# VH-VL binders against q9h9l3: the designs that were tried, part 366

Target 1, 176 residues: q9h9l3
Amino acid sequence: PRKMVAIDCEMVGTGPKGHVSSLARCSIVNYNGDVLYDEYILPPCHIVDYRTRWSGIRKQHMVNATPFKIARGQILKILTGKIVVGHAIHNDFKALQYFHPKSLTRDTSHIPPLNRKADCPENATMSLKHLTKKLLNRDIQVGKSGHSSVEDAQATMELYKLVEVEWEEHLARNPP
Key: E = the ipSAE of ESMFold2; O = the ipSAE of OpenDDE; V2 = 0.75 times the mean of E and O plus 0.25 times the DockQ between their complexes.

## First folded at step 21 (VH-VL)

Design y139 (framework fv_fezakinumab; at its last fold request DockQ between E and O 0.89; V2 from the best seeds 0.88)
Fold by OpenDDE, fold request of step 23:
Structure y139 (fold): chain C 176 residues (1-176), chain A 123 residues (1-123), chain B 111 residues (1-111)
Amino acid sequence: as target 1 above (176 residues)
Amino acid sequence: QVQLVQSGAEVKKPGASVKVSCKASGYTFTSYFMHWVRQAPGQGLEWVGWINPYTGLEFYAQKFRGRVTMTRDTSISTAYMELSRLRSDDTAVYYCARSGTYYYDSGPRFDPWGRGTLVTVSS
Amino acid sequence: QAVLTQPPSVSGAPGQRVTISCTGSSSNIGLGYEVHWYQQLPGTAPKLLIYENSNRPSGVPDRFSGSKSGTSASLAITGLQAEDEADYYCQSYDSSLEGWVFGGGTQLTVL
């Protein structure tokens, strides 16, 4: 079977009112949770909202941040050919301006068996924090330091492992 | 209606530069990517590059790197493709084409296309 | 020369079924990247015909269908009509080239 990686990205706000999400950090872990990539990334546009309470990104993190185009190349090299697991992963790929094959994409925010296992409605969109607490009995995204994209990527991979067999079988019968 | 209106035909000499424009209407210009594709007479389609109209960030095919420049003016919803150091084999119809930013929003398919701009390079 | 390989030409009589192949490699279609198809009528710009392997945009007849398997994709046209005479191009993404790629195009002639 293809190798799997999990990805999580943190976004900052750009544009006149900071409503546009721009990539500012990306973390990638392997199937075992080992960190393959974790870099702060400099957006191509001026940052007007760091969204620190959620993103954990601060101005000092951008001082030596990797320019977007360079980071994108590094990230795509890791993702190419892999099954990529993420939570609401469309946001990450959109920020990367990248179209990973749908057949190789796994979004833990849209896996009905995962929601069912967490006693949630199958058609609901649950947060990573909620699913992680319910299914892994672990608290993530706590405190005032903001999110840890590494922690979130690891949690995402662990959640997917809980339903991997069932979901892969489902996808085999119902390819996207 | 979504529409891409391109500038008129160009005739250039070898070594010169050409700048083709593509004015978008009927949608939010900065919410979609803009691609450029060319087609030499009697030949197939060749992807030149794409640009994010919001950020201005562009990516070019390896063949054109160092010779093509893609820009945009968001105030008039217009994308530009400039090709420098023109040679005879650059003679082609140049198309602009829109794509989405992810699968849930049009995706990587090119739709719609402009009507094309003929660029002729001759001595 | 084109990254994706298509037959230069195919032909069929009205009402017949024709197929156009699009052969890629392990760096594009074989990696799972979606294939799109475009129809180009004589003297016109290309038009989206099939997107993401097998989906039809609104306005495209169900006579047109797409499929993808392994390193190749295929466009099938049933009930061939005179207005189907055109050039057809497949498109995908190539990781090694870091860009979008097209097939060489196939000229379809309706006999």
Scores: ipSAE 0.940, ipTM 0.963, lowest interface PAE 0.5, mean pLDDT 96
Fold by ESMFold2, look of step 22:
Structure y139 (fold): chain C 176 residues (1-176), chain A 123 residues (1-123), chain B 111 residues (1-111)
Amino acid sequence: as target 1 above (176 residues)
Amino acid sequence: QVQLVQSGAEVKKPGASVKVSCKASGYTFTSYFMHWVRQAPGQGLEWVGWINPYTGLEFYAQKFRGRVTMTRDTSISTAYMELSRLRSDDTAVYYCARSGTYYYDSGPRFDPWGRGTLVTVSS
Amino acid sequence: QAVLTQPPSVSGAPGQRVTISCTGSSSNIGLGYEVHWYQQLPGTAPKLLIYENSNRPSGVPDRFSGSKSGTSASLAITGLQAEDEADYYCQSYDSSLEGWVFGGGTQLTVL
């Protein structure tokens, strides 16, 4: 009965040696995969490592990027009250500096029925790329220019739909 | 052990400002959020706001916007809260409290708390 | 008129069970945000008692327990002891206020 969205974020390195992951792009899609939000975001700290090989973020993307505080407000308005689906989603919420209710959170990296469908160990943490290839017959994160957060959010929603009925029933019987 | 040590009691007149400090030890100061909570005599707990010590970005409860400023000095692992244009109803104990930044590490719970700093505003 | 409503006081005799309610709304507990509980002994800072609805940190006796249902939460204390005489606060996040909210507090008296 709650509306459902999927989120994916891309991070850059800030702090000493670029070790801190800071939000630089966020994409949100609805249940049908339509884009609700897709913005480049300027971190509040100096970028040490754009991590372009994985993030797809380059210096030119930051020139007109939305400042973090403003983007966070926009994103949280979309997420509030919704079931939010993501892959390793704790990293996305950590980057947003926000605690979404656990009861409204779905993490495709930790769904045993989804792993089972992919012929993977139930307790394994599987990559989005691997699950998408196995279960949707699609190659994502292809090329030399990094990940597309829109593509990744859309794939995440499609993966969740494969187990949605079973997993929602499981969570109703086993509240987090 | 993880510890939050606050500055001593303050007595102020209406219209003045006060700056309370909270020195953290026993953990990585920039890896956790710092919250401020106040408690008027005989009253309950009231959240004032929080700061991310890594970025210096702050978020204040609506009631305190325009009068509160939260800062930190990462070189001495110390957070600060300044409240301006003091009124007699700002008389309270002001606590700092730590929270995690995500569910897998401490989560949103406030632990530990400082011992509090009494701020008395009297005419 | 606190965002989270608690009874102002409860009492019980040693060895008895007491409960403390915490009633929220659809913008906080009812939206799914977790509830945390704090104990404040007279003259001291609050101390974490229960987190994320029902979890006890180390050092908190198992006679303290928490639960959550709908828009409300409850703290239960069994085997009541004199040292349990304190104020108790519930806490959650409120989406409309965009911040953390506390209950008004409950003074527990051990008779």
Scores: ipSAE 0.819, ipTM 0.922, lowest interface PAE 1.1, mean pLDDT 93
ESMFold2, look of step 21: ipSAE 0.811; ipTM 0.918
ESMFold2 (binder alone), look of step 21: mean pLDDT 91; pTM 0.933
OpenDDE, look of step 21: ipSAE 0.913; ipTM 0.949
ESMFold2 (binder alone), look of step 22: mean pLDDT 91; pTM 0.935
OpenDDE, look of step 22: ipSAE 0.917; ipTM 0.951
ESMFold2, fold request of step 23: ipSAE 0.806, 0.814, 0.811; ipTM 0.915, 0.919, 0.912
ESMFold2 (binder alone), fold request of step 23: mean pLDDT 92, 92, 92; pTM 0.940, 0.940, 0.939
OpenDDE, fold request of step 23: ipSAE 0.940, 0.939; ipTM 0.963, 0.962

Design y140 (framework fv_fezakinumab; at its last look DockQ between E and O 0.81; V2 from the best seeds 0.83)
Fold by ESMFold2, look of step 21:
Structure y140 (fold): chain C 176 residues (1-176), chain A 123 residues (1-123), chain B 111 residues (1-111)
Amino acid sequence: as target 1 above (176 residues)
Amino acid sequence: QVQLVQSGAEVKKPGASVKVSCKASGYTFTSYYMHWVRQAPGQGLEWVGWINPYTGFEFYAQKFRGRVTMTRDTSISTAYMELSRLRSDDTAVYYCARSGTYYYDSGPRFDPWGRGTLVTVSS
Amino acid sequence: QAVLTQPPSVSGAPGQRVTISCTGSSSNIGLGYEVHWYQQLPGTAPKLLIYENSNRPSGVPDRFSGSKSGTSASLAITGLQAEDEADYYCQSYDSSLEGWVFGGGTQLTVL
C-alpha cells in the first residue's frame, strides 16, 4: 500500500488588492502525526496582505523564509507517490502550482461519511475547526495569532483515520 | 474565442538565439499557466517548460535548463520563450499552450494551442 | 525515445474500431497521473481530444473514448471516419523528470 501524509498550507495575499493566495507556510505530517516538513516560504511576488489573523504570517517570518522554488521542490519530493490528505486541499495544490493525482488525493472537506459522523449534511462543506471539535473533541485554531499549519495537518490526518477504511473501499469501487 | 497568436517563422544560424512570442486573448492571461512544446520535423511533441504569467515563476524541462528563458509581459498579455546557443537539432515548430491552475477550472490539460512558430537553424 | 510508448502506426477501414495504446511507467501513469490525448491533423497544431483519462471536451464526438489501467492508457475510436486520419499523442506528468511527457505519437491511417 502507498504511504499517506497530510498537508496544510497558510497563504498570504498577493496581486491586486491582495486577493491572490500565495504560499507562505507549509506543514506535512505522516500517518502518526509526526512532522515531516514545516517551513515558512517566501512567495515569488510582492506580499500585499499578510492575512495574519488567519495565516499567522508576519513580516518577521519572511526574513529567513525558504524561497518558493526551493520549498516547492522539497514539498513535491515528499508528496510524490503518496496519498495526500488535506482539508479543502485543492487550494493547497493550487498554491504549490502542482497537480497531485486525483486518485491519491483525500479531501476531508468532501467526504460524506465524515460529515455523517459529525451529524452534518453529507454534501455540506464543513470547516476543519468544526469537524475537529465534533469528532475529536479538540479545539484547533485557538487564539488571535492565526492558524497553525502543523496543528491543522495533524487534525486532518486524525479526521481521515475515522473514515479511512470505509472511504478507501468506496474509492476502490468508484475511482475518481 | 480564446486565442493564442504566435510570432512568425524564424531562420537562425547555429550559435544564435531566438525569441518566440505568444499573445493571449479572450481570457484573463494571468489566471492560467503557459506551456511551450516543440516538434521537430516529422517527429513528436516535446515539452520545454512553463511559466505562471501572474508571478513570473518558471520551470523548465531538464534538457533545456541553461539554454531556455521563459518570460511574459502582462501589460500586453504576451508570453515569450527564448532559446540560446541554437544548433541544427533545435529546428522545430514551437507551440505555446495554455493550461489551468486548478482542477475545477480547466485543470492540467493543454487547451488551446497556438498555431506554432517554425524555427529553422541552418548555416 | 519517448517516455510514453505508443505504436508508431495503426490503421482501420471506415466504420471499424481502432485502439491506440499508451504505455507509461511507475513514475508517470503508474503513479496515478492522469492521461490526456491530442489529435494533430496534417499541418495543424495539436487539439485536445480527451482529458483526465476519459473526459471529452465539447465538440468531440462520443465515438472517441479514453481509459486508463495500471501503467497504461488507451484511446478508442469507433465508427472510424476518413477525417480521423491524423497523429495521436498521449500525455501525462512524470515525477522523475518533474514535467509533462508525451507519447511518441501514433499515425492513424484510414484505409
Scores: ipSAE 0.822, ipTM 0.921, lowest interface PAE 0.9, mean pLDDT 93
Fold by OpenDDE, look of step 21:
Parts: C-alpha cells; sequence; structure tokens
Structure y140 (fold): chain C 176 residues (1-176), chain A 123 residues (1-123), chain B 111 residues (1-111)
C-alpha cells in the first residue's frame, strides 16, 4: 500500500484588489501526524492582502520565505506517488498549480461516511473546524491569529483515519 | 462558442526568433491554463509548455527551457509563445490548447485546440 | 522517442473492432495519472476523443471507448467507419518530467 500524507495550504491575496489566491504557506504531515514539510512561501507577485485573520500570514513571515517555484518543487517531490489527504484539497492543488491523480486523492470535505459519522448531511460540504470539533472534540482555528496549516493538516489526517477502512473499500469497488 | 484563434504562418531564418499568438474567446481567459503543443511535419505531438493566464506562472518542457518564453495579455485574452535561436528542426505546426485548472472544472484534458500556426525555419 | 508507446499503425475493415494500446511507465500511467485520447483527422488539429480514461465528450459516438489498467491504456473502436481513418494520440502526465506527455501516435487505416 502507498504511503499517505495530509496537506494544508494558506493563501494570501495578490493581483488586483487581492482577488488572486497565492500560496504563502504549505504544511505536510505523515500518517502519524509528523511534520514532513512546513514552509512559508513567497508568491511571485506583490501581496495585496495577507488575509492574516484566516491565513495567519504576516509580512514578517515573507522575509526569507521560500520562492514559489522552489517550494513547489519541494512539495511535489513529497506528494508524488502518495495518497494525499486534504480538506477542500482542490484549493490547495490549484494554489500549487499542480495535478495529483484522482485515484490518489482524498478530500475530507467530500466523504459521505465522514459526514454521516458527524451527524451531517452526507452530501453537504462541512468545514474542517466543524468536523474536527464534532468527531475529535478538538478546537482548531481558534483566536484571531489565523490558522495553523500544520494543525489543520494533522486534523485532516485524523479525520480521515476515522473512515479510512470504509472509504478505501468503497473506492476499491468504485474507482474514480 | 469557445475558440482559440492563432496568428498566421511564419517563415524564419536559423538563429531568429518567432512569436506566435493565441486569442481566446467564448470563455473566461484567466480561468483556464493555456498549453502549447507542436507537431513537426509527419511527426507526433510534442508538449512545449503551459502558462496560467491568471497568475502568470509558466512551466516548460526541459527540452525548450532557455529558448521558449510564454506570456499573456489578459486585457485582450491572448497568449503568446516565443521561441528563440530557431533551428531547422523547429519547423512545425504550433498549437495552443486550453485545459482546466483542476479536475472539478475541466481537468488536464486539452480542449479545444487552435487551428495551429505553421512555423518554417529554413536558410 | 515518445514517453508513451503506441503502435505506429492499425487497420480494420468497416464494421470491425480495433484497439489501440498506449503503454506508459511507473512515472505516468502507472502512477495513476489519467489518460486522454485525441483524434486528428488529416490536415486538421487534434480533437479530444476520450478524457480521464473512459469518458466521452459530447458529440463523440459511443462506439469509441477507453480503458486503463496498470501502466497502460487502450482505445477501442467498434463498428469501424471510413471517417474513423485518422491519427490517434494518447496523453498523460509524467511526474518525473513534470509535464504532459503524448504517445507517438497511431495511424488508423480503414480498409
Amino acid sequence: as target 1 above (176 residues)
Amino acid sequence: QVQLVQSGAEVKKPGASVKVSCKASGYTFTSYYMHWVRQAPGQGLEWVGWINPYTGFEFYAQKFRGRVTMTRDTSISTAYMELSRLRSDDTAVYYCARSGTYYYDSGPRFDPWGRGTLVTVSS
Amino acid sequence: QAVLTQPPSVSGAPGQRVTISCTGSSSNIGLGYEVHWYQQLPGTAPKLLIYENSNRPSGVPDRFSGSKSGTSASLAITGLQAEDEADYYCQSYDSSLEGWVFGGGTQLTVL
């Protein structure tokens, strides 16, 4: 079986009015929650909005941040060949401007058994914060200092582990 | 309807540069990647590179790095591919092709394609 | 020289079934990346025929089908017709090259 990792990314606003979401931090953890990667990333364009309230990113974090293209290469090396778990993971991959095989992707925002376990509608898109509180009895993304991508990645992995057996069996019977 | 309109045929000398344009219409230009693929006469398809018109991010096949430059002008929904230090073996039809940014929109499939631009390099 | 390997040519009579193979490696098809197929009629640009292994775009007849297994993919054409005479290319993504790759192309002749 393939190794499994969880990913979470934080984005800042670039471009006109800061509407472009640019990668500013990426965290990757293994199956046990150990941090494999956690770097601040420098977007190629001027940052208009740090979105600090949500991203946790501040101007000081961009000092000595890893240039995007370099970081992208490092991240892709880690992800290649792995089952990648994330929440609303299409946003992370889009920010990375990367394509991961569907068969090796697990999005915890679209796993009906996970929602069912949390007493949520199976086809609803629930937040990572809500699922983590409901199923792990843990508070994440608290305060005004912004999110921790490491914490979010770890929570995502733990949530997936709750339904891993059932979901992997489902996917085996119903490959994408 | 979605269309990609490419610039006309080019004839160049070895060592020169060529810049091919691809104007997009019928969709949001910045919501899709733009790829460039070439095909030498009687040969197969060869991927040259891609650009994200939204971010300006570009990535080239190793074979063309240092010689190709992909750009875009979002104000006119136009992508450009410039190839420098042209050689005779660069003679080919150059296609632009659209793809999605992720599987949830259109995915990495190339659709549609431009009609191609013939670039002939001869002394 | 193409990263994905296709037979240079295949042929069949009208009404027959033909298959075109596309063999990759552990860094592309075998890694799990999806395969797409394109049809190129003589003197025209390629056209998307199959996407993500087995899906048909609107307008593509159901006599065209795609499959993927292991490190290879296959395009099947049933009820072969004269208008199917064209070049066919498979495509995938290669992680080692960090880019999209094509097969060498297969020329289909309808006898």
Scores: ipSAE 0.853, ipTM 0.929, lowest interface PAE 0.6, mean pLDDT 95
ESMFold2 (binder alone), look of step 21: mean pLDDT 92; pTM 0.937

Design y141 (framework fv_fezakinumab; at its last look DockQ between E and O 0.88; V2 from the best seeds 0.83)
Fold by OpenDDE, look of step 21:
Structure y141 (fold): chain C 176 residues (1-176), chain A 123 residues (1-123), chain B 111 residues (1-111)
Amino acid sequence: as target 1 above (176 residues)
Amino acid sequence: QVQLVQSGAEVKKPGASVKVSCKASGYTFTSYYMHWVRQAPGQGLEWVGWINPYTGFEWYAQKFRGRVTMTRDTSISTAYMELSRLRSDDTAVYYCARSGTYYYDSGPRFDPWGRGTLVTVSS
Amino acid sequence: QAVLTQPPSVSGAPGQRVTISCTGSSSDIGLGYEVHWYQQLPGTAPKLLIYENSNRPSGVPDRFSGSKSGTSASLAITGLQAEDEADYYCQSYDTSLEGWVFGGGTQLTVL
């Protein structure tokens, strides 16, 4: 079977009025939650809004940040051939300006059995924070210091593991 | 209606540069990637590269790196491909083609295509 | 030359079924990347025919179907019509080349 990794990215605002979401941090963990990658990333354009309240990114983090194209190459090398687990993962891939095969993608924000387990509507989009609290009895994204992409990636992987068997069987019967 | 209108045919000498334009209409220019694909006479399709008009991110096929430059002008919804140090085997019809930014946004399928721009390189 | 391998030509009589194969590798189709198909009529730009292995865009007849398995994909055309005479290209993404790739193209002749 293919190896699984979980990914979580933090974005800052660039472009006019900071409306462009640019990758500023990326964290990747393996099946056991071990960190494989965790880097601050320097966007190619000037940062207008660090979105610190949510992203946790501050100006000081960008001083020695890895240039985007270099980071992208490093990240893609890790993701290639893997089953990639994430929450609302399309945002991460979009920020990476990258396409991962649909058949190798797992989005915990769109797994009905996971929502069912959390006593949520199967077709609803639930937050990572809510699912983590409900199913893992863990508080993430606490405080005003912003998110930890490592913590979020780990939580995402743990959530997926709760429904891995059932979901993988479902996907085998219903390939995307 | 979604349309990609390309610039007219070009005739160039070896060593020269050519810049082809592709004007988009009927959709939000910055919401989709723009790809460039060429086709030599009687040959198949060859991907040259793509650009994200929103971010300006560009990525080229290895074959063309160092010789191709893709840019865009969002104010007029136009993408550009410039190929330098032209040689005879660069003679081809060059197409621009639209794709989504991710699978949830129409994905990497190319649709639609421009009508193509013939670039002829001859001494 | 082309990363994806297609037969250079196929032919069939009106009403028949024809199949065009697209063979990739472990770094593209075999890696899981989706396959798209394009139809190029003589003297025209390519047109999207099949996307993500087996989906038909609006306006494409159900005579056209696509499938993918392992490192290969296939385009099937049933009820072959004269208007189907064209070149057909498969497309995917290759991680080793860091880019999108096309098949060499298949010329379909309707006898």
Scores: ipSAE 0.853, ipTM 0.932, lowest interface PAE 0.6, mean pLDDT 95
Fold by ESMFold2, look of step 21:
Structure y141 (fold): chain C 176 residues (1-176), chain A 123 residues (1-123), chain B 111 residues (1-111)
Amino acid sequence: as target 1 above (176 residues)
Amino acid sequence: QVQLVQSGAEVKKPGASVKVSCKASGYTFTSYYMHWVRQAPGQGLEWVGWINPYTGFEWYAQKFRGRVTMTRDTSISTAYMELSRLRSDDTAVYYCARSGTYYYDSGPRFDPWGRGTLVTVSS
Amino acid sequence: QAVLTQPPSVSGAPGQRVTISCTGSSSDIGLGYEVHWYQQLPGTAPKLLIYENSNRPSGVPDRFSGSKSGTSASLAITGLQAEDEADYYCQSYDTSLEGWVFGGGTQLTVL
């Protein structure tokens, strides 16, 4: 089988009123949770809103950040040919401006067996924080400095492992 | 109605540059990617590159890096492709084509296409 | 040269079925990237025919269908009509070239 990685990104606001989400940090972990990539990334446009409460991104992080085009190349090389696990992962791929194959994408925000394990409606979109607390007995996204993309990527991989056998068999029977 | 209207045919000499325009209407120009594809007479389709009209991020096929520049003017919903140091084998119809930004809208498929701009490079 | 391989031509009589193959590699279709198909009538721009392997856009007749397996994809056209005479191109993403790639095109002749 293909190797798996988990990804999580933090975005800042660019464009009018800061409404466009632009990549400012990306973390990738392997199946065991080891960090393969963790970089602050400088968006190609002016940052209007750091969104620090959620993103954890501050102005000082951007001083030596990797330019977006370079970081994107590094990230895509790691993702190539792999099953990529994420939470609401469409946001991560949109920020990367990249179309990963649907057949190699796993989104823990809407895996029905995972929701069932958490006593949630199977068709609901559930937050990473909620699922992690209910199923792993962990509190993530705590503290006063916003989210950690490393912590979130690691949690996402652990959540997927809870349903991996069942879900991979389901997808084999029901290709996306 | 969604439309991509391209500039008229161009005749150029070798060594010159050409700039082709593609004006979008009927949709939010900055919400979709714009691609450029060329087709030499009697030949197949060849992807040249893309631009994100919102951010200006561009990515080119390796063959064209160093000779092609893609830009846009969001105030008039227009994308541009400029090709420099023209050679006779750059003679082709140059198409613009729209794609989505993720699968939940129109995804990576090219729809619609402009009608094309013929660029002829000859002495 | 074309990254994706298509037969240069295929032909069929009105009412018959034809298939057009599209063969890629382990850096594109073989990695799982989806295949899209375009029809180009003489003197016109390409038009989207099939997207994401097997989906038809609104307005495309259900006699056009697509499939994908391994490193290859296939476009099937049933109930051939004279107006189906066109060039057909497959498209996917290739990681080695870091970009979108097309097949060389297939000319369909309706006899």
Scores: ipSAE 0.769, ipTM 0.911, lowest interface PAE 1.2, mean pLDDT 93
ESMFold2 (binder alone), look of step 21: mean pLDDT 91; pTM 0.935

Design y142 (framework fv_fezakinumab; at its last look DockQ between E and O 0.88; V2 from the best seeds 0.87)
Fold by ESMFold2, look of step 22:
Structure y142 (fold): chain C 176 residues (1-176), chain A 123 residues (1-123), chain B 111 residues (1-111)
Amino acid sequence: as target 1 above (176 residues)
Amino acid sequence: QVQLVQSGAEVKKPGASVKVSCKASGYTFTSYFMHWVRQAPGQGLEWVGWINPYTGLEFYAQKFRGRVTMTRDTSISTAYMELSRLRSDDTAVYYCARSGTYYYDSGPRFDYWGRGTLVTVSS
Amino acid sequence: QAVLTQPPSVSGAPGQRVTISCTGSSSDIGLGYEVHWYQQLPGTAPKLLIYENSNRPSGVPDRFSGSKSGTSASLAITGLQAEDEADYYCQSYDSSLEGWVFGGGTQLTVL
């Protein structure tokens, strides 16, 4: 059977007006929530906006950060062949410049059974913070000092476990 | 109306280098990956590598690492592939091809191709 | 020695159905990476025909279809026409090679 991991990334702003999202931290946890990877990553472009309020990334984190190309190689080695769970995971893969197979990708921001458990519209895009509070009775992303990608990856895995059996069966009947 | 216009045919001697260009129009050049694919006469397609025009970062097929360099000039929306230490078996048509950076905006397929540049390596 | 294996040639009469196989390994198609198909008419660049196993781009008729199972993919062409005479390539991603990979190509002859 395929192994499962959860990923979460923190982004900084690069490019014109800092509007391009570039990878600056990545955390990967296994099924049990143990940390497999957690590194600050130096984007290959000039950082225009650290987005610290949300990303938690500050200039000092970049001083000894792993260069993007090296970090990407390390991350992809972990992800290859695994079911990868994330929240709005398309942003994470885009930042990694990588196309993970759709059949091995799980996005907790758009799983109808998970929304139903939270009494939310089935096809609504729900925030990780809201789903975690509603379904796990936990507050994450507290304060204004930025998100923890480890905390967010762990929460994402726990949310997926709530619907794992049902959703895996649905995907087996409805291949991407 | 996406278009990829490549430079003209080249004839080179073994040991030389060649630089092929691919000028993009009809889309935002820095928002899509650019790939290079070659085809020897009478043979199949072979992936050479890709560049992200936004960052300038490149990734090469293992076979070509150390001999290929991919670059771009964003001011003229042009990608380049340079192949060094040419051998006779490098004789091929070299295509540039575009892919998306995001599954829901073109994805990993090669949706647009240049017409190809014939590179002939002969003594 | 293409990474993905295709038959070198197939043939069919006008109006008939043909299939072209594409066989990979546990590091590419078998690991879950999607398969794309390209048509190359004589003297021209390849053109996208099928993407992500079974999707047709706008302008590709529904007599072209694709499927994938295990380590293999298949392109089916029904209602065969003279204009379909071309080379056909499958393409995927291979994790061991860390890159995009093609099949060796299949030459389709109509009648």
Scores: ipSAE 0.834, ipTM 0.921, lowest interface PAE 1.0, mean pLDDT 93
Fold by OpenDDE, look of step 21:
Structure y142 (fold): chain C 176 residues (1-176), chain A 123 residues (1-123), chain B 111 residues (1-111)
Amino acid sequence: as target 1 above (176 residues)
Amino acid sequence: QVQLVQSGAEVKKPGASVKVSCKASGYTFTSYFMHWVRQAPGQGLEWVGWINPYTGLEFYAQKFRGRVTMTRDTSISTAYMELSRLRSDDTAVYYCARSGTYYYDSGPRFDYWGRGTLVTVSS
Amino acid sequence: QAVLTQPPSVSGAPGQRVTISCTGSSSDIGLGYEVHWYQQLPGTAPKLLIYENSNRPSGVPDRFSGSKSGTSASLAITGLQAEDEADYYCQSYDSSLEGWVFGGGTQLTVL
């Protein structure tokens, strides 16, 4: 069986009015929650909005940040061939300018059994914070310091593990 | 309608450089990746590289690294591919082709192509 | 020198079914990357025919179908017509090369 990792990225705003999301931090953990990667990343464009209250990113974090192209190479090396778990993971992959195989992607924001377990509508898009609280009885993304991508990646992995058996069986019967 | 209009045919000597243009219209130029693919006479398709028109960030096939430069001018929605130190085996039709930025946005498939630009390298 | 392997040519009579294979490796199709197919009529640019293994863009007849299994993909054409005579290319992504790759192309002749 393929190895499994969870990913979470923090984005800053670039472009006009900072509406374009650009990768500024990426965290990857293994099945056990061990950190495999956690780096600040320098976007190729000028940062207009650090989105600090959500991203946790500050100007000082970009001083020694890894250039995007280099970071992308490092991240892809870790992700290649793995089942990648994430929450609303399309945002992460888009920011990475990367196309991970659909068959090897797990998005916890679109797993009906997970929502059902949390007493949420199966087809609704629930936040990572909400699911983590309901199913793991854990508070994440607390405070004004912004999110921790490591914490979010770990929570994402733990959530997936709750429905892994059922969901993997479903996907085996219904491949994307 | 999406259109990719490429520059005209080029004839070059070995060692020279060629710069091909691709003007995009009918969509937001900076929201899709632009790829370059070439095809030698009677041969198959070969991917050269791609560029993000928004950031200008480019990625090249290993074979062309050091000789190819992809750029863009967002003000006129135009992508450029420059190939230097031309050799006879660089003779080919060069295509620009569009792809999405993620699966929900036309994905990695090349959904629209230019008509191609013939570049002939001969002494 | 194409990374993906296709038969150089296939042929069929009008109304018949033909299949074009595309064989990859553990670093492309076998790794899970999707396969796309393109049709290239003589003297024209390639046209997207199938995307993400089995999906047809608007305007592509349902007699064209695609499938993928293991390290290989297949394009099937039923009810073969004269206008189907063209070159067909499969495409995927190779992680080891860090780039998109094409098959060598298959020339389809309608007898």
Scores: ipSAE 0.911, ipTM 0.948, lowest interface PAE 0.5, mean pLDDT 95
ESMFold2, look of step 21: ipSAE 0.823; ipTM 0.917
ESMFold2 (binder alone), look of step 21: mean pLDDT 91; pTM 0.928
ESMFold2 (binder alone), look of step 22: mean pLDDT 91; pTM 0.932
OpenDDE, look of step 22: ipSAE 0.895; ipTM 0.942

